# Designs tried in a protein design chat: VHH binders against p49116. Part 20

Target 1, 238 residues: p49116
Amino acid sequence: EGPLLSDTHVTFKLTMPSPMPEYLNVHYICESASRLLFLSMHWARSIPAFQALGQDCNTSLVRACWNELFTLGLAQCAQVMSLSTILAAIVNHLQNSIQEDKLSGDRIKQVMEHIWKLQEFCNSMAKLDIDGYEYAYLKAIVLFSPDHPGLTSTSQIEKFQEKAQMELQDYVQKTYSEDTYRLARILVRLPALRLMSSNITEELFFTGLIGNVSIDSIIPYILKMETAEYNGQITGAS

## First folded at step 16 (VHH)

Design mm3
Fold by OpenDDE, last read:
Structure mm3 (fold): chain B 238 residues (1-238), chain A 119 residues (1-119)
Amino acid sequence: as target 1 above (238 residues)
Amino acid sequence: DVQLVESGGGLVQAGGSLRLSCAASGFTFDDYGMYWGRQAPGKGREWVSGISWSSGYTAYASSVKGRFTISRDNAKNTLYLQMNNLKPEDTALYYCATHTPGSYPEDYWGQGTQVTVSS
């Protein structure tokens, strides 16, 4: 009956690999992305409501929405990540692939459009000046989405989503009382997340580190790893 | 513990100006939007202005729009309200406020600072 999230869930701080290279290679990009992914997943697992759903349901939820969570994370951490620089680097790497005729014209178009969508989404979020609280609850809303196939406990998931929405609404209404449309302006951004391909995201950000391993396949592992292990991995990879 | 301490209030003549400050502590200031409210004698609390975490967005009550300016300094954990062209109807106890998940369903607010505008 208390809030869905706690104050600790509002904090979302990404630590980038150091030092930042002069040239952003694939490894740096992948490592940065991996850190964000881990942070996002561990954020989710730290939510009591999430824990209450059980391991199987939790895994299914994250598998369904990891791309959305990741994208929200990109938006939130865009400045710290120098996301524009990362995306530019990705484009440059893509150009190399193009020159090598490794991609079809259609695929190139799809990938470029995806990159554009990511950038535009992040820009739009920046323009709205979304804060840590709002991001936290937006993430919760996408996390507790009952409309994914194969989910168990959909009624409970829906309740959690509604709770997230209500608490976000309360926050926005109290903070910006006479701007009755701010909540709508924020929520209307969420559909853009659903139109983004998880496969393309995976290809752009994770191909260099995970090889042929899919994000879907490693999600259970990420959710089970100890925080200390996570920290060890990020430090060891440096 | 979350603390909000308002200052800068006082007595001013109509048409005058005041600048209010709110010192915030006990929470991550730049993770949250902040807002000013006021309570006039015999009246309920009224929202005055809100500002997003990095000042990229601001909102104002219709009654103060064009006269008041909300701002913040995240490095100083301080919220400000510049009040120009003050009117007698602006007389109220002004308070700064925020909302964290832990405060649900209530907000945090300070003791307020009294603003009195004379005719």
Scores: ipSAE 0.933, ipTM 0.978, lowest interface PAE 0.4, mean pLDDT 93
Fold by OpenDDE, look of step 16:
Structure mm3 (fold): chain B 238 residues (1-238), chain A 119 residues (1-119)
Amino acid sequence: as target 1 above (238 residues)
Amino acid sequence: DVQLVESGGGLVQAGGSLRLSCAASGFTFDDYGMYWGRQAPGKGREWVSGISWSSGYTAYASSVKGRFTISRDNAKNTLYLQMNNLKPEDTALYYCATHTPGSYPEDYWGQGTQVTVSS
């Protein structure tokens, strides 16, 4: 059998909204995040193995791991997104809410810790200097995770995950032959993704745009979106 | 099509220096780590050095550590290998290489450039 991914799956280019405002507003942040989310889901959908799982399984799988995929996307696109600036803006908006006594102390702490975790994760990935190939296969590993509750075809999902892991291993071993621990250093970052709350991520990045609509509810729609529609969404949206 | 073209090899005396270049095309260069390998006469291919996409990480074979420096210019799609304090045992055909999903399980490598170190 051929590889799990193709060269086209290594490419992961996010197009940011233009123009960038002088002050990052909630709309800009949400639009940026939405583009990343769409890109991530479109990426997943474009994988033949993913398609082979069927629509119901695909939907369940993405619902389970969208936060992890999104977070990996944040890390990968951190420079293009000016992620530090975005996070700073989010914090500033949060501070305004704090001043208005809209949040409990515990909630503030929880949200701030989440932002910190995001920043630290992205920094750690940058420090490792993860490339497009490695990101692609890391995303595949988290996508094809069989340990989420309620999944069907778990055996097949596991096989795909193993294939992703093997191909990543081969890449790392060939590229960095004398560094036998690079793969381990990369893979040990993945658990951090499971510690991040999807609810908080949704609140920070998407609430301003989707309002009361959940990411969970729009995932099926995104996965059914045609390539042309996706391209139109990315390039046609101002 | 992926293409890798090595250059900069030649004959040099022991203790001398050479700088190899590898011009890459046919793939998104900055999405991939790159590495140098070499093959001495009668020997198998040997990994020499690897570099991450943005040069934030480098690795070297123990035999060349401290003497060779791998670098890259993503704007020019070029990989480099600075070789200092060359030794006769460094004599080999040097090649640059990468791995893409499309080439799995094989790697892409160029024709190589010959490095000969005389005693």
Scores: ipSAE 0.834, ipTM 0.933, lowest interface PAE 0.5, mean pLDDT 92
Fold by ESMFold2, fold request of step 28:
Structure mm3 (fold): chain B 238 residues (1-238), chain A 119 residues (1-119)
Amino acid sequence: as target 1 above (238 residues)
Amino acid sequence: DVQLVESGGGLVQAGGSLRLSCAASGFTFDDYGMYWGRQAPGKGREWVSGISWSSGYTAYASSVKGRFTISRDNAKNTLYLQMNNLKPEDTALYYCATHTPGSYPEDYWGQGTQVTVSS
């Protein structure tokens, strides 16, 4: 059998809304994040192994892991997105909220801790100089996680995850043959993704989305979209 | 078509230096790490050095560490190997390589460039 992913799954090119505003605003941040989300969902849906699991399993897997995929996308696209600038602007906004008594101090602490965790994750991935192949296979490993509750095809999901792990291992060993620690250094980054809150991700990046609808609730509709509609959402066309 | 074309090999005396180049085309060079390998007469392929997509990470075989330097120029889609203090045992056909899903289960590699080190 062939590889789990194709060359097109290694390519992951995010384009940003233009022009970049002098001051970041919620619409720019939300449009940028939406493009990344739709790029990530298009990526997942196009994998033959994912398609083979069927619609109900697809929905369950993506509901369980969309925040992990999104966070890997943030790390991969951090430079293109100017993520450090976005996070700095959010931190300044939070300080204004404290000064004006507009938001709970406990909530602000939770959000600041999440921002710190996100910054540290992105820094650790940059330090390892993770490439497009490695990111694609890390995303596949988190997508095909058999241990989420409610899954029905766990043995097949596990086989796909094993295939992703094997193909990542093969790549790292071929490219860096005498560096026996690189794979382990990469894989130990994955547990941090489980600590990221989807609720806080929505608050940071998806404020201004029409309606107060969670990403979890719209996933079945996103997965059913026509490919042309995905491309429109990825490029910002209406 | 994926192509990897090595150049810069030749005959050199022990203690000398050479710089190898590898021109890459037909794939997205920036998405992948790259590596150099070599094949000495009568031996199998030996991994020499690898480099990450943005040059932030490099690795070397113990036999060449401290003498060889891998680098890349993504604007030119070119991989390099600077070889200093060459020894007769470095005599081999040197090839650049990469792995993509499209090369699975093997790698893409070039025809190689011969390096011969006289004692």
Scores: ipSAE 0.788, ipTM 0.928, lowest interface PAE 0.9, mean pLDDT 89
Fold by ESMFold2, last read:
Structure mm3 (fold): chain B 238 residues (1-238), chain A 119 residues (1-119)
Amino acid sequence: as target 1 above (238 residues)
Amino acid sequence: DVQLVESGGGLVQAGGSLRLSCAASGFTFDDYGMYWGRQAPGKGREWVSGISWSSGYTAYASSVKGRFTISRDNAKNTLYLQMNNLKPEDTALYYCATHTPGSYPEDYWGQGTQVTVSS
């Protein structure tokens, strides 16, 4: 009967690894992305509506949408992450891989197209000047997506998504009353998230994080972690 | 907890200018958009102008567009409204506001600052 999210869910602060290396490397990129992933999973797990769906449903939802949440996190944190610099470093690495004949031209084309889509998405979100409230509710909308195959409790998931949509609408309409098109402009960015490949996201950002296992396979472990353990993973503390 | 305190109102002749300020505290100012509203005597509240968290997006009621400018300084947690070419119809109590999950289903708003425009 209260709001779907609380003030703590609007706050989304990413702390970057320090110090910044002279040359960006795979370890720095993977640690930065790992912190964002764990921050995003902690965010999702902390939502009372999410907790109410139960552990099996939680796992199914996050497996279905983790890449969308991660991509929204990249857009939200693009400036603090210096994402454009990270993507430029990745592009240079890919060009070296072609020169050294380490990857096929078709794979490089797929990865470059993904990078351009990601840059376009992040730029479009920045042009809309989307704030913390709006990002939190966009994340809730993608998290509570009832149309993924294999989900149970789809009617309850749909109700939570509708609640997120209505609360976002209320916020946008109150803050920008005579510009009712802002909500539509924001929401039309969401379909691009479904076009992002989780496989390519893992290749770009998570090579070396988990060895030979996919993020999909570790989701149940991540969701069961104690809060103190999350804080260690989010900050990279040793 | 959350406080929004307006200042800068007063009596001004038609055609004149005023700058309103809104000091904000008790929440993370740069996570949210902010807006100004006003309430004229005997009328309901009217939205005036809104601004996004980093000032990259602004919106104005048609009645004030071109005359009023909203701005913010996130380092000072302060929202502003520059009002130029004021008209008697702008006479109202002006308040700043924001919506957070903590204010749900309402908004936070201040007590307001009175602007009176004489002909």
Scores: ipSAE 0.778, ipTM 0.924, lowest interface PAE 1.0, mean pLDDT 89
Fold by OpenDDE, fold request of step 23:
Structure mm3 (fold): chain B 238 residues (1-238), chain A 119 residues (1-119)
Amino acid sequence: as target 1 above (238 residues)
Amino acid sequence: DVQLVESGGGLVQAGGSLRLSCAASGFTFDDYGMYWGRQAPGKGREWVSGISWSSGYTAYASSVKGRFTISRDNAKNTLYLQMNNLKPEDTALYYCATHTPGSYPEDYWGQGTQVTVSS
């Protein structure tokens, strides 16, 4: 049996809105995030194993792990996105909300901690110097996670996850043969993804663009979106 | 198609130095870690060194640690191996390699470049 992923799945190129404004406004942030989200979802959609699970299961999987996929995408595209600058801008916008007494102290703390977690996660991934292959298979491991509640075809999902893990292991072992701990160092980062709130992520990156529409609700639409339509989106308005 | 072309090998005396190059094409070079291997006469393939996509991480076989340095230039799609203080036991055919999903479960590697260290 062939690999879980193909060479095309290793490529993960995010196109940022152009031009970049001097001041990163909410619209730019949301547009950038949306492009990443779409890229991540369509990446998943393009995997034959994912397709084999059927639309209902696919939707359920993506709903369960979109935040993790998105976060891995942030880490992978951190340089292209100027993520640190984006996060700083988000904090600045948050300060405005604070000044307007729109957030409770507890909520402020929660949001700031989330931003910190995002930054730390991305920094940790950068420190490990994770490559496109490793990211692809980490995303696959996250995508094909059988431990989310309400999933069907969990046996198949588990098999795909195992396949992803094995192929990643093989890659790491061959590339870094005498470093027997690299795989563990990489995988041990994954739990951090589960510490991140999807709701807060949605609020920080998407509220300005999608309004009251939840990521959860648009996932089926994104998954059904034509490639041409997506391409139009990424070349469209900034 | 994926191509890896090694160069820089040759005959050198013990204690000498060589710098190997590997020109890569046919894949997105900076999406992958790369590694050097070698095959000595009468022996199997041996891993020598690996480097991550942006050179932020490197690993070396115990036998070459402190003497060899792996590096890469992503703009040139080239992998390098600086070999210092060479020893006769370093004599081998050196090859660069990578692993893509398309190659699974095998790796891509070039024809290699011969390194011979005389005592």
Scores: ipSAE 0.932, ipTM 0.978, lowest interface PAE 0.4, mean pLDDT 93

Design mm3
Fold by OpenDDE, fold request of step 28:
Structure mm3 (fold): chain B 238 residues (1-238), chain A 119 residues (1-119)
Amino acid sequence: as target 1 above (238 residues)
Amino acid sequence: DVQLVESGGGLVQAGGSLRLSCAASGFTFDDYGMYWGRQAPGKGREWVSGISWSSGYTAYASSVKGRFTISRDNAKNTLYLQMNNLKPEDTALYYCATHTPGSYPEDYWGQGTQVTVSS
């Protein structure tokens, strides 16, 4: 039996909008985030096992885990995105809302904590020096999570997740044979993803680009869009 | 086509040093961790050392820890193994290896380079 993923699934190259503005405006942030989102979704779509689950199940899975996939993508692409700078810019933009007293103290705390968690997660992943292979399979593990409510084909999803875990384990074991804890160190980072609010992520990265349209609502369209359309998005051709 | 080409082996006296190189091609080098293994005559393959994609993490077999240093140059697609204080028991065919989904369930490895340590 072949692997869950192929070599092409290890490659995860995000192309940032060009040129980078001196001031990271909301548009630039949202465009960057959108490209990452599209890349992540189309990455998932390209997996044969994912395709085998059917359109309805696929959509449900992505709806359930898009925030986690996106966050893993942020971590993986943190350098090329200049994520710290983006997050700082986001904070700066939020200051306007804060100054205008548009946010409650609790909401401010939630948003700031979310940003902190994002940064810490990405830092933790960087400290582990996670590579493209490991990221690919971590994303697969997250994608094929059977424990989300309302999923169909949970047995099959579980099998794919197990396959992902096994192949990741094999990779880590072979590459770092006498470090028996590396896999665990990597996997224990995954729970942090579920502590992050998809709503807050959406607000921080996608507000101003898609208006009042939710990520949840556009996921089916993203999954159905043609590769040419996706490429158009990458080039900024709307 | 994934290719791994090891070099730098040879005959050295106990206590001597060697630096092995592994030239990698046919895959995105910096997307993968790499490792060195060795195989002594009549013995199975033994893991020696591993290194993460950006060198942020390294691991060593207990038998070589403190004596060997693994490193890599991603710009050159090259993996290295600095071997110091070599011992006769280090005598083996040394190979560099990687694992891609396409290699499942096996790894890619080169033809190896022979390291012989004399007493």
Scores: ipSAE 0.933, ipTM 0.978, lowest interface PAE 0.4, mean pLDDT 93
Fold by OpenDDE, look of step 17:
Structure mm3 (fold): chain B 238 residues (1-238), chain A 119 residues (1-119)
Amino acid sequence: as target 1 above (238 residues)
Amino acid sequence: DVQLVESGGGLVQAGGSLRLSCAASGFTFDDYGMYWGRQAPGKGREWVSGISWSSGYTAYASSVKGRFTISRDNAKNTLYLQMNNLKPEDTALYYCATHTPGSYPEDYWGQGTQVTVSS
């Protein structure tokens, strides 16, 4: 059996809305995030193993891990996105809400901590200098997680995850042969993804565009979206 | 197709220096880490050094640490190995290599360039 991923799955190129506004408004942030989300889901959909699980299982997997995939995407595309600037803008918007007394103290704390965790995660990934290959397989490991509730075909999902882990291990071991801990350093970052709230992520990056519609509810539509429609969405948003 | 072409090898006296180059093509160079290996006569392949996609991370074999420096120019799709204070035991065929999903579980490597260090 061939590898889980191909060279085409290593490439992960995000196209940002153009032009960048002088002031990063909520619309720009949401549009950028939406593009990343679409790209991430399109990426998952392009994996033969993912396709082999069937539509229902695919949808369930993505619903379970979209926040993690999205966050890995943020880290991978941090420079192209100017993520630090986006997050600063989000914080500024949050400050306005605070001044208007729209949020409870506890909620403010939760949101600020979430932003901090996102920043820290992305910074940590940057420090590790993770490449496209490693990101691809980290995303695969996250995608093919059998430990989410309500999944079918968990045995197959586990096999795919193991395959992803093995292929990543081989890459790291061969590329950095005498650094026996690089793989571990990379993999230990994954738990941080599980600590991040999908609800807060959705609120920070998508509320301005989607409104009260949940990411969970649109995932099936995104997964069924044709590549041409995806490209059209990107073009239309420009 | 992935191609790797090594150059820069030659004969050098102990204590001398060489700079190897590896021209890469056929894949997205900056999506992958790269590494150098070597094979001495009668010995197996030995890993020498590795570098991450943006050069933010490097690793070296203990035998060459402090003497060799791996670097890359992504704009030129080229990998380098600066070898200083060369020793006779560094004599080997040096090759650059990469690992892509399409080649799993095998690596891509070039024909290599011969480095000979005389006493």
Scores: ipSAE 0.560, ipTM 0.830, lowest interface PAE 1.0, mean pLDDT 91
Fold by OpenDDE, fold request of step 28:
Structure mm3 (fold): chain B 238 residues (1-238), chain A 119 residues (1-119)
Amino acid sequence: as target 1 above (238 residues)
Amino acid sequence: DVQLVESGGGLVQAGGSLRLSCAASGFTFDDYGMYWGRQAPGKGREWVSGISWSSGYTAYASSVKGRFTISRDNAKNTLYLQMNNLKPEDTALYYCATHTPGSYPEDYWGQGTQVTVSS
């Protein structure tokens, strides 16, 4: 049997909104994040193994792991996104909210810790110099996670995850043969993704655009979105 | 189609230096790690060195550490191997390689370039 992914799944190029404003506003941040989210979801959708699971299972999987996929996407696209600048802008916006006494002390702490975890994760990935192949298969590993509650076809999901892990292992072993710890260094980053709050991520990156609509609620629509429609959005033709 | 073309090999005396190049095409070069391998006469393929997509990570076989340096220029889609203090045991056909999902379960290799180190 062939590989879990194809060459097309290694390519993961995010197109940022243009023009970039002098000061990053909430709209720019949200639009950038939305493009990344759409790219991530459509990436998943394009995987034959994902398609084989059926619509209901697919939706459930994405709902369970969208935050992890998004976070991996942030790390992968950190340079093109100017992620540090985006995060700084988010912090500045938070400071304004703090000044206006709109947030509780506990909430401020939670949000700041989340931003710290995001930055730390992205920095750690950058230090490892993860390439497009490795990112693709890391995303596959988190996508095909059978340990989320309420999933159907868990045996099949597990098989896909194992396949992803094996192919990633093969790649790393062949490329860096005498570094027997490379794979472990990469995989040990994955638990950090489970520490990320999807709710806080949603609040930081998406509230300015989708308002009170949850990412969870729009996932089915994103997965059904036509590629042409998505492409139109990223090219500004929408 | 993926193509890898090695060059820069030749005959050199022990203690000498060579710089190998590998021109890559047919795939997104900066999405993949690359590595050098070699094959001596009558021996199997041996991994020599690997480099990550942006050169942030490199690895070397114990036999070449401190003598060889792997590098890449993504703008030129080129992989390099600087070989210093060459030894007769370094004599081999050197090849550059990569792995894409499409090549599974095999890697892509070039034709190789011959390096011969005389005593």
Scores: ipSAE 0.933, ipTM 0.978, lowest interface PAE 0.4, mean pLDDT 93
Fold by ESMFold2, look of step 17:
Structure mm3 (fold): chain B 238 residues (1-238), chain A 119 residues (1-119)
Amino acid sequence: as target 1 above (238 residues)
Amino acid sequence: DVQLVESGGGLVQAGGSLRLSCAASGFTFDDYGMYWGRQAPGKGREWVSGISWSSGYTAYASSVKGRFTISRDNAKNTLYLQMNNLKPEDTALYYCATHTPGSYPEDYWGQGTQVTVSS
């Protein structure tokens, strides 16, 4: 019937903690990442199609894709977050951990490879100058992925994903009619999201805030939060 | 309420230049790509040029590539089309447009500004 998303789902404004410290630290990084996570979860749960799947399906779906949504959020907000500066600070922190013999060489290689893949993804999205409409529908395509193991209602999820794909196609074709390859260039970036490790994302961005619990385990509580508490987490108001 | 208001059209000699403006209001301008279209008398609508939200990506119809330049100023919520080396075939009503979920399946578009190119 009507569009999968509304105009309110296109707006995605991240507010960073202020003031930005002269030297970035774990607390600033964790607070920034926490705001992005809650903004991303608020975005997902506000979609009528998502709500229609029911609470248990919603939880399963977000558990399967939260890291992909978070990574799209990092790319979308990379400039306002100064993500390149944050990643450089994380690399320096990892080097301190090596000197203090706190982390194995194999783990360092895994984490550095993940950082490089994240930087490559964000750079590729910036080159395409992806807008709010395109990001919203890419997030919807990722959210309504029927191929994750353990999902129920996969027929309905697939229908929502196909609707997201169709509406993204319509937008790109109308806005850039004689550039017939823009949609394909955008969509070929999505497989890289499956290469992103959720446990490394947690280590990079969330260890100081969540106290080593997995984000997967807290998703049911995040999705059930009162709207006022949610808005506080997004804006940094306790 | 969404409004798109074009201006800057007029009569110009072949080989001349014009700059069109499109003032946008009633929606979050910098969340979306924008485009220009045109409609010549007795002909269908033709897509002319599109621009991404931050101007980092632009596209042009083959008929105008190299002669027209699309730009935008997000602080002023304004879209522009610089038209150089105009030809009689460029004579048309020019309109700016955007597609949003709120406008689906249609687009938001302006009433247009007339460009007439004489030989």
Scores: ipSAE 0.688, ipTM 0.899, lowest interface PAE 1.4, mean pLDDT 88
Fold by ESMFold2, fold request of step 23:
Structure mm3 (fold): chain B 238 residues (1-238), chain A 119 residues (1-119)
Amino acid sequence: as target 1 above (238 residues)
Amino acid sequence: DVQLVESGGGLVQAGGSLRLSCAASGFTFDDYGMYWGRQAPGKGREWVSGISWSSGYTAYASSVKGRFTISRDNAKNTLYLQMNNLKPEDTALYYCATHTPGSYPEDYWGQGTQVTVSS
């Protein structure tokens, strides 16, 4: 019996659309976010433990946690994506929408709070200098969460989550043997992911991708895609 | 194939300094944290120091803190250990290591470089 993940699951390389426009626009942001989403879904689908749970369970798990996986992906790829620049452009656009009276004040407050929480999460992960191994295992912990509503096989899902936790602990303990705080500091970042609204994530990053269709509705399609189609979505080739 | 090759060991007087290097290949170096360990004659392995993938976090065994400095150069796939104010108790075979899913349940280690500190 081998590890929950393989070396290929630690590698997580996002390729950005080129060239980056002088003025960021909805199409660039949506293409960048789409590449990250499909990279994240491909990552999850390729895990043998995930495959073993069956198609219905796969769909249920990803529907429950896609926003957490996406948010971890944003934090991991924040520099490659120039995420700070993207978020600044979104904030500027929201300020212009206030001047044109296009959005309610309550909605703008919700969106600004979400952007703040996202930036704070990404900053805390950068401060801890989270590496590829640690990110992969954090993603596995959120993927195999047994406490989401509507799941079956929760005991098996919990077993996989425990395996992910054990393997992350083993890594941190081996690499930083006399530092007993790093694992706890890493794991306490995970509850912040539950503060991220999937609705707001869709509005910030996916308006051009899906129109009036939620990411939740397309998860079964995404999970059934052939590898060649994933590569097209990840690179923007087709 | 994963390969870790240490160099820079030797004989040094107490109070002296040495700089160890570890050349890494066969895996994506900047996806992982790295660490140094040592093994003195007749003793078990002792963790010495660890460093995160981008050097933003470092940790040291209490026995070496303040005297040793770990660093890395991801462009050269190389890990370093600067050892200052060396003591006879630092005499050991020093090895670099990392853990990946491919090494599970163990780690990858180098063959080590000998450091001998004379009174």
Scores: ipSAE 0.770, ipTM 0.922, lowest interface PAE 1.1, mean pLDDT 88

